# VHH binders against Rho GTPase-activating protein conundrum (conu): the designs that were tried, part 3

Target 1, 207 residues: Rho GTPase-activating protein conundrum (conu), of Drosophila melanogaster (Fruit fly) (q8t0g4r359to565)
Amino acid sequence: VSINALIRRDQQVTGTDSSLVPLFLEKLIGELLRRGSREEGLLRIGGHKQKTELLYNELESTFYQNPDNLDNLFRTATVHELSSLLKRWLRELPQPLLTNELIQLFYQCHTLPSIDQMNALSILCHLLPPENRNTLRSLLSFFNIIINLKDINKMNVHNVATIMAPSMFPPRYIHPSDNNSIAEQVRMAAQCCRLTNILILRGEKLF

## First folded at step 4 (VHH; framework vhh_8h63_2)

Design f34 (from b07w with D105E)
Fold by ESMFold2-Fast, scan of step 4:
Structure f34 (fold): chain B 207 residues (1-207), chain A 119 residues (1-119)
Amino acid sequence: as target 1 above (207 residues)
Amino acid sequence: ELQLVESGGGLVQAGGSLTVSCAASGSIFSIYAMGWSRQAPGKERELVAGITSGGSTYYADTVKGRFTISRDNAKNTLYLQMNSLKPEDTAMYYCARDEYSWGYEFDYWGQGTQVTVSG
């Protein structure tokens, strides 16, 4: 489901009009921080594929049918399955987090000198719809909490950026042509990693 | 030590229904996430349905809308109600527990019960 549709459903179910971040994401990030912030390899270590698929399928079908469902779902999953669920949710959004309209502009920032790149990324963040902007801001905050604990969890900014780049810049939006050479795909992936790194490091300063 | 005993398998016509059961003994059933997996000859095991201790359920896309998983904690029994059976559902069906998570790599698998759906 889209971020907008999910937030609207959240507002109807909870009776709260002020939240611009999906409740699902808020609860998932909270659970990952409580159980996983000090876990070595958080976000990098993959969850079991079948278990992640179970979690993803149940999320859409049952979340709002019983208030306990999400807590029960998360309780049975490892932090690595929950990390995989986050990455999958981002990749499977009907529209990428950075939006159809702006994702190519975010990507093209890789061509800019560093100060122009910072200014362009900040402008693009401000041009995002409020729901997407606040969701991105929450994710970047979450990533920064993880890297602040890198001495324990062994996840520095480069590690987080590398693992999260395909979820921030899903390949289908960056190189939609299957005719791209392997070398071109590797270069594009490296640029997406670099941009994700910059988004994390700048974090709050972009907003 | 947990023991799981599956039953209820058999031969059934396409479009028919069948319920398989799993009786648990030796340990506290209600605290475990439970599931049903199946394996046809020459294929990998497939988790078809799962149910948490709290009652949340999962279904594989191949069976969603046709199968219903349920548990009776008072009887220490897990059920899989299979409706609109297809020849593709022919497999050995295994009951499993997972104390903390779902998946096809459950521990405490039973010996299985064979379900055969005629074409």
Scores: ipSAE 0.000, ipTM 0.081, lowest interface PAE 21.8, mean pLDDT 77

Design f35 (from b07w with D98E E99D)
Fold by ESMFold2-Fast, scan of step 4:
Structure f35 (fold): chain B 207 residues (1-207), chain A 119 residues (1-119)
Amino acid sequence: as target 1 above (207 residues)
Amino acid sequence: ELQLVESGGGLVQAGGSLTVSCAASGSIFSIYAMGWSRQAPGKERELVAGITSGGSTYYADTVKGRFTISRDNAKNTLYLQMNSLKPEDTAMYYCAREDYSWGYDFDYWGQGTQVTVSG
């Protein structure tokens, strides 16, 4: 289900237009911050794969039910399973968070000198649909909260960018071909990491 | 553009309760994560509680189980309910809006409100 569809459903169920991001994501980020912001290796340490798979499937099966059911679902999971759920949800979106239309332009910013790169990324963020833009803004805020506590959780900007890059720039949208050299895959992954790092560091300045 | 004004501080006996409030004006309150920080004499500022736009909360270990943060988006007001107060809770309390650029680094606005807990 798309970000737009999630937000529309959420507004209809709650009777409010003040929610600018999917309630699922807002509740998930809230749980991760409440329970996991000081947890060493947050986002890096993987949750139990089978339990994360079951959690993701349960989320899909209960998607159209009362939003309060998400609180009960999240209580049964560890912070590492919730981190894995976030990464999976981003990778499994029907279109990437950065959108089908703009993701290649975001990626191509890696070819630009630093000042032009920052200007281009800001322009691209403003060109995102409001729901995608607000969801991205919320995620970047979340990442910066984690990084601000790096002395405790041991997660600096490079760590977060490296781990989250495949969710921000899913490989299928950057190089959809099944046959790529190892060198090409490594290069593309490095560029996506670098761009994710810049997005995190720029944060609110992009919007 | 966002203006935050803290109130509700005062003198309270150890073991007592107090609620501090923060009135927001000048922007859309409901979309921001908000928090409470405190600073005691000779110490650095400490984030004690935070609440996201969706209502999820964070508490510093020093206040977990004793403090409750809440928000009223219709009134553009943030609250911190403080129970089982200790002399160590004596500080100037500041209302803050989340700064997305650098995580838990909140923008601090206004003079704060003084909470003094007698032992």
Scores: ipSAE 0.000, ipTM 0.106, lowest interface PAE 18.3, mean pLDDT 77

Design f36 (from b07w with R97A)
Fold by ESMFold2-Fast, scan of step 4:
Structure f36 (fold): chain B 207 residues (1-207), chain A 119 residues (1-119)
Amino acid sequence: as target 1 above (207 residues)
Amino acid sequence: ELQLVESGGGLVQAGGSLTVSCAASGSIFSIYAMGWSRQAPGKERELVAGITSGGSTYYADTVKGRFTISRDNAKNTLYLQMNSLKPEDTAMYYCAADEYSWGYDFDYWGQGTQVTVSG
């Protein structure tokens, strides 16, 4: 389900339209911050695969039958399972968070000098649909809160960028041909990590 | 911490060619975006060429078509091949590295190598 469709569905169920960020993401980020912001290895440590799978399927099948169920559903999971859920949700979007139209342009920013790169990234963020732009902004804010607590949780900008890069730049959109060499795939992955790092560091300045 | 050392500068006649080199040590060279900046007396520092970790290149309009930037990751070395040199190219040339991309404000700099073009 697309981010725009989720927001429309949220508005229909709740009777409000003040938020341009999916309710699911707002609730998930809130839970991760309340329980996990000081947890060592947050986002890095994986949850049980089977538990994450069940949690994801429960969200897809029953989420909108009872909107109050989100808080209860999240309470049954560990912070590491909720972290795995976030990464999976981003990867399973029908199109990437950065959109089909713009993801290659975001990626190509790695070729630009730093000043031009910053300007290009900011322009691309403004070209995102409002739903995608606000969702990205919310995620970058979340990552910066985690990084601000790095002395406790041991997660610096590089750690968060490395872990989240595949969700921000899913490989299927970056490696269009699967016959690319392993060396080329590693090089592309490194560039995606570096771009994710820049997006996190710049945060609000991009919008 | 990354260390950068330039070499290859010198005196050259207008219309001539010169290659300057930058040797990197202390970190993994291949992950860095690298650049060459220059500064002449009484002028501001200018980024003349850049190369990403992936090999994509950038050139300032002042040197486009005359200069070629390249890197040898096996030797941890950055090169700037300068052709059709002009007296206006006379400057101290600095090697620079940036963890994320090139910029006018790089994170790591060498001490520079002097290039003088006589006319």
Scores: ipSAE 0.000, ipTM 0.110, lowest interface PAE 17.7, mean pLDDT 78

Design f37 (from b07w with F106L)
Fold by ESMFold2-Fast, scan of step 4:
Structure f37 (fold): chain B 207 residues (1-207), chain A 119 residues (1-119)
Amino acid sequence: as target 1 above (207 residues)
Amino acid sequence: ELQLVESGGGLVQAGGSLTVSCAASGSIFSIYAMGWSRQAPGKERELVAGITSGGSTYYADTVKGRFTISRDNAKNTLYLQMNSLKPEDTAMYYCARDEYSWGYDLDYWGQGTQVTVSG
């Protein structure tokens, strides 16, 4: 389900036009921060694969009927399963968070000198649809809260960027062809990690 | 092999203006993206402003609208015009180039120039 469809459903169910961020993400981030912000290895440690798959399927099939099920759903999961759910949800979006139109432009920013790169990333963030832009902003804020607690959770910006890069830049959108050499794929992955690192560090300054 | 020497710092009253300069020597100045970073005691280094060889500019939100970066390629000089100075602008200011390194911050090359803003 797309970010726009989730927001529209949220507005329909609540009878209000109160937010441009999916309620699902707001509740998930809130739960992760409440229970997991001080947890060593947050986002790095994986949840049970089968349980994460069930959570994801439950989200896709039932959220449209009853958003209140989110609270119950999240309370039955560990913080590591919720972290895996976040990563999977981002990777499985019908179009990537950075959008089909802009994701290659975000990726190509890796070729730019640092000043041009900062300016280009800021411009691209403002070109995102409001729903995608606000969702990205919320995620970057969440990552910065985790990194601010790195002395406790042991997650610095490099750790978070490396773990989250495949969700921010899903490989199928960066190198859609399996004909790319392994060396090229490793290079592309490194660039995506670097760009994710920059997005996190710039954070609020991009918006 | 580009050598950078900062100058123009000093003591200024709040609300005042100051221009700091960076003189480049050695390698060709005009091909590099250049910038100004600052650091105050107890704070992280902050990229304040940057300018590419083509003239595109970047400004940190903390200085946007108050500071102007410019370059004179004929004189191999980078400038930062600082207006409406605030006590929180007090810092050592460093001139640096961007070599297409993986950093979002410029590497500094000189001793810097101290700017102190009194209230």
Scores: ipSAE 0.000, ipTM 0.128, lowest interface PAE 17.1, mean pLDDT 78

Design f38 (from b07w with Y100F)
Fold by ESMFold2-Fast, scan of step 4:
Structure f38 (fold): chain B 207 residues (1-207), chain A 119 residues (1-119)
Amino acid sequence: as target 1 above (207 residues)
Amino acid sequence: ELQLVESGGGLVQAGGSLTVSCAASGSIFSIYAMGWSRQAPGKERELVAGITSGGSTYYADTVKGRFTISRDNAKNTLYLQMNSLKPEDTAMYYCARDEFSWGYDFDYWGQGTQVTVSG
C-alpha cells in the first residue's frame, strides 16, 4: 500500500484530515523512540524473522481495520522487531520513498561537487510529492534523534546511514540491469551510503 | 551465491580463549554486513556480534568487552575472537550475512561450529 493510500485510509478511519504522514509511521517511530532510543544497536540488531513476518502480515489485516489495534501489535514486538518492520515497510512500498521519478536523480547527485550537490538534493526534496517529502523529513528527524543519543545507543550517523541506505535507495530501483558488473554494484552501494549520510546530516537544511 | 563455512569450534576451559572463523566463497564478501549468531539447546538464537562493510561493529551485552569481531576482505574471512569464555557461552555458532543492512532479513547460510566451555 502506497503512502498516499495509507494517509487516505487513516483519514477515513480516524476522521482526521490534517495528517501528512502515514499514521503507521508516526506510531512506529513514536514506539521506537519511547522504548528504543537508548537501546544499544537500535536499527542494527535484527528481530526474529518469523515474528517480523507475522507482525507485517497482521499489520495488513488489523491496522487497515482499526488504527487503535496498532498499539496492541507493537506491544508484542521487541524494539528490534519494530526496527526490522520499519526497514521492511520502506522496501515493500509500491514505489520507493524517493519515488520512481526522482530516485535516479537523487543517486546521480553523487557526481556533483559538494556545493552543487547540496543545492541539487534540496531541489529534489522540494520536487517530492508532499506525502513523500513529509515522510522523508519525519524519518530524517527520527535518525537525528537516534544519533544525538549515540553515547548511549552506540549508533553514529555512519552506522545509521549504512543500515538504512538499502531502504532509502533500494538497489532494484537504481540499477535494474542484470549486466551491471560486481564492481559497479559495490560502487553503487557505497554511493547510496554516502548520500544517505548527507541526507541525515543536512536534513534540516534540505527543507 | 555466497557460501559460508564456519570452523574453529571446540572444547575449551572456562576463562580460556577461542577464535572461530567463517570462510566465504561464491560472491564478493566485502559488500556484506556480516555477523555471528549463537544458539544453545532449548534457547532462542541470539545475534552476538556484527560488522558492517565499512568496519563498524556491534556486540550483544552478554559478550561486550570479551568478544571481538573482525573481517579480512582479502581472504574473504570473518572472525570472532572469544576471550574470558564462560560455560554460558556454550552454543552452536553460526556465520550470518545481511546483503546491505542489519536485521532486514539476517540470513544464516552457514552450517555452524560448536563451542563448548567446561567448568
Scores: ipSAE 0.000, ipTM 0.135, lowest interface PAE 15.8, mean pLDDT 77

Design f39 (from b07w with D98G)
Fold by ESMFold2-Fast, scan of step 4:
Structure f39 (fold): chain B 207 residues (1-207), chain A 119 residues (1-119)
Amino acid sequence: as target 1 above (207 residues)
Amino acid sequence: ELQLVESGGGLVQAGGSLTVSCAASGSIFSIYAMGWSRQAPGKERELVAGITSGGSTYYADTVKGRFTISRDNAKNTLYLQMNSLKPEDTAMYYCARGEYSWGYDFDYWGQGTQVTVSG
């Protein structure tokens, strides 16, 4: 389910027409911050796979019918299961968060000198549809709160960027060279990590 | 197709040592984080140790100072050296593939190898 479809569903159920961030994500980030911001290895340590799969399936089958149950579903899960849920949700979006239209342009920013790179990333963020832009902004704010507590949770910007890069730049949308060699995959992954790192560090300045 | 095959489990006396190995084949490359999880009867699966593509390690508090995780990227093999084993370490040990470079959100596990500590 797309970000736009989730927001439309949220508006239909809640009667709210001003939110441009999926209610699911807003509640998930809030729960992760409340319970997990000080947990060592947050986002890095995965949750119990079977529980995460059950949580995701229950979200798919029940949340779209009654979002009031979402808070109870999240309370039954560990922070690591909720972290896994976030990463899975981003990877399973029918269109990447950075959109089919712009993701290649975001990726190609890796070829630019530092000052041009930061300017280009900011411009691309402003070109995102409002739903995607606000969702990205919320995620970057969430990551910065985690990083601000790195002395406790042991998650610095590099750690967060590395772990989240595949969710921000899913490999299927980034086309490596024709060879698709292990060396090319490593270069692609490194570039996506660096770009995710820059997005996190710039944060609010991008918007 | 990705395949993880664990070996090296068995019966060992308390205080003893054991090394379990995981041979990876298919699309697991040196760019992935790898880990070891364990599950004892009636308990939830626990992440025991993890290692990033760059060699940084993580250990659960229950095994810190006793277990050592390592990898041989040329052989696509993951190892867990277990020292000072306790009866509480008795479990099925699973090899798992994590995310690109760093990250222990596992998306595949092997069939496991049983480690039994008497004593």
Scores: ipSAE 0.000, ipTM 0.312, lowest interface PAE 13.0, mean pLDDT 80

Design f40 (from b07w with R97K D105S)
Fold by ESMFold2-Fast, scan of step 4:
Structure f40 (fold): chain B 207 residues (1-207), chain A 119 residues (1-119)
Amino acid sequence: as target 1 above (207 residues)
Amino acid sequence: ELQLVESGGGLVQAGGSLTVSCAASGSIFSIYAMGWSRQAPGKERELVAGITSGGSTYYADTVKGRFTISRDNAKNTLYLQMNSLKPEDTAMYYCAKDEYSWGYSFDYWGQGTQVTVSG
């Protein structure tokens, strides 16, 4: 389900149109921060694969029937399963968070010197639809809270960027070059990690 | 992948001017940092000028004040305007794309265009 469709459904069910961030994401981030902000290896340690699959399917099939069901779903999951759910939800969006229209331009920012790269990333963030922009902003804020507690949770910006890069830049949407060698795929992955790192570090300054 | 083709080189007398051009194709030109490097026979390649996607420029001390780098994103073309040419400016000039967003280290080069400055 698209980010826009989720927000639309949230507004219909709750009777409010004040939020441009999916209720699912707000509740998931809140739960991860409440239970997991000080948990060693948060986002890095994988959840039980079968249980994460069941949670994802439950979310897709029942979320719109009763948004209050999110609290029940989250109660039964470990923080690592909730982390896996976040990564999977981002990868399985019908359109990537950075959008079909802009994701290749975000990726190509890896070719720019630091000053121009920051300016281009900021411009691209402003060109995102409000739903995608606010969702990205919320995620970057979440990552920065985790990184601020790195002495406890052992998750620095490099760790978070490496883990979250495939969810921010799903490989199927990135066209590195005409040469699709193993070396080129490794290079692409490294650039996606670097860009995710930059997005996290700049955070609020991009918006 | 971005393809680069240089042109505009030739023989010019010391004190003269020349403009070399680089035509880019195959990828989005406007988002790349672009540059000009040169190499004289028996010498190491040097980066002489660079321009970012946003228009910020860099010049090597050897050419600063004499050379001007510019880009035309609508035409996918990079230019190097060379004024007050000296015999030591004689070199093969290469158009380059910055493969990675760090400094003006360029990895992708065109075929080059020869600039020869007499006496």
Scores: ipSAE 0.000, ipTM 0.082, lowest interface PAE 19.6, mean pLDDT 77

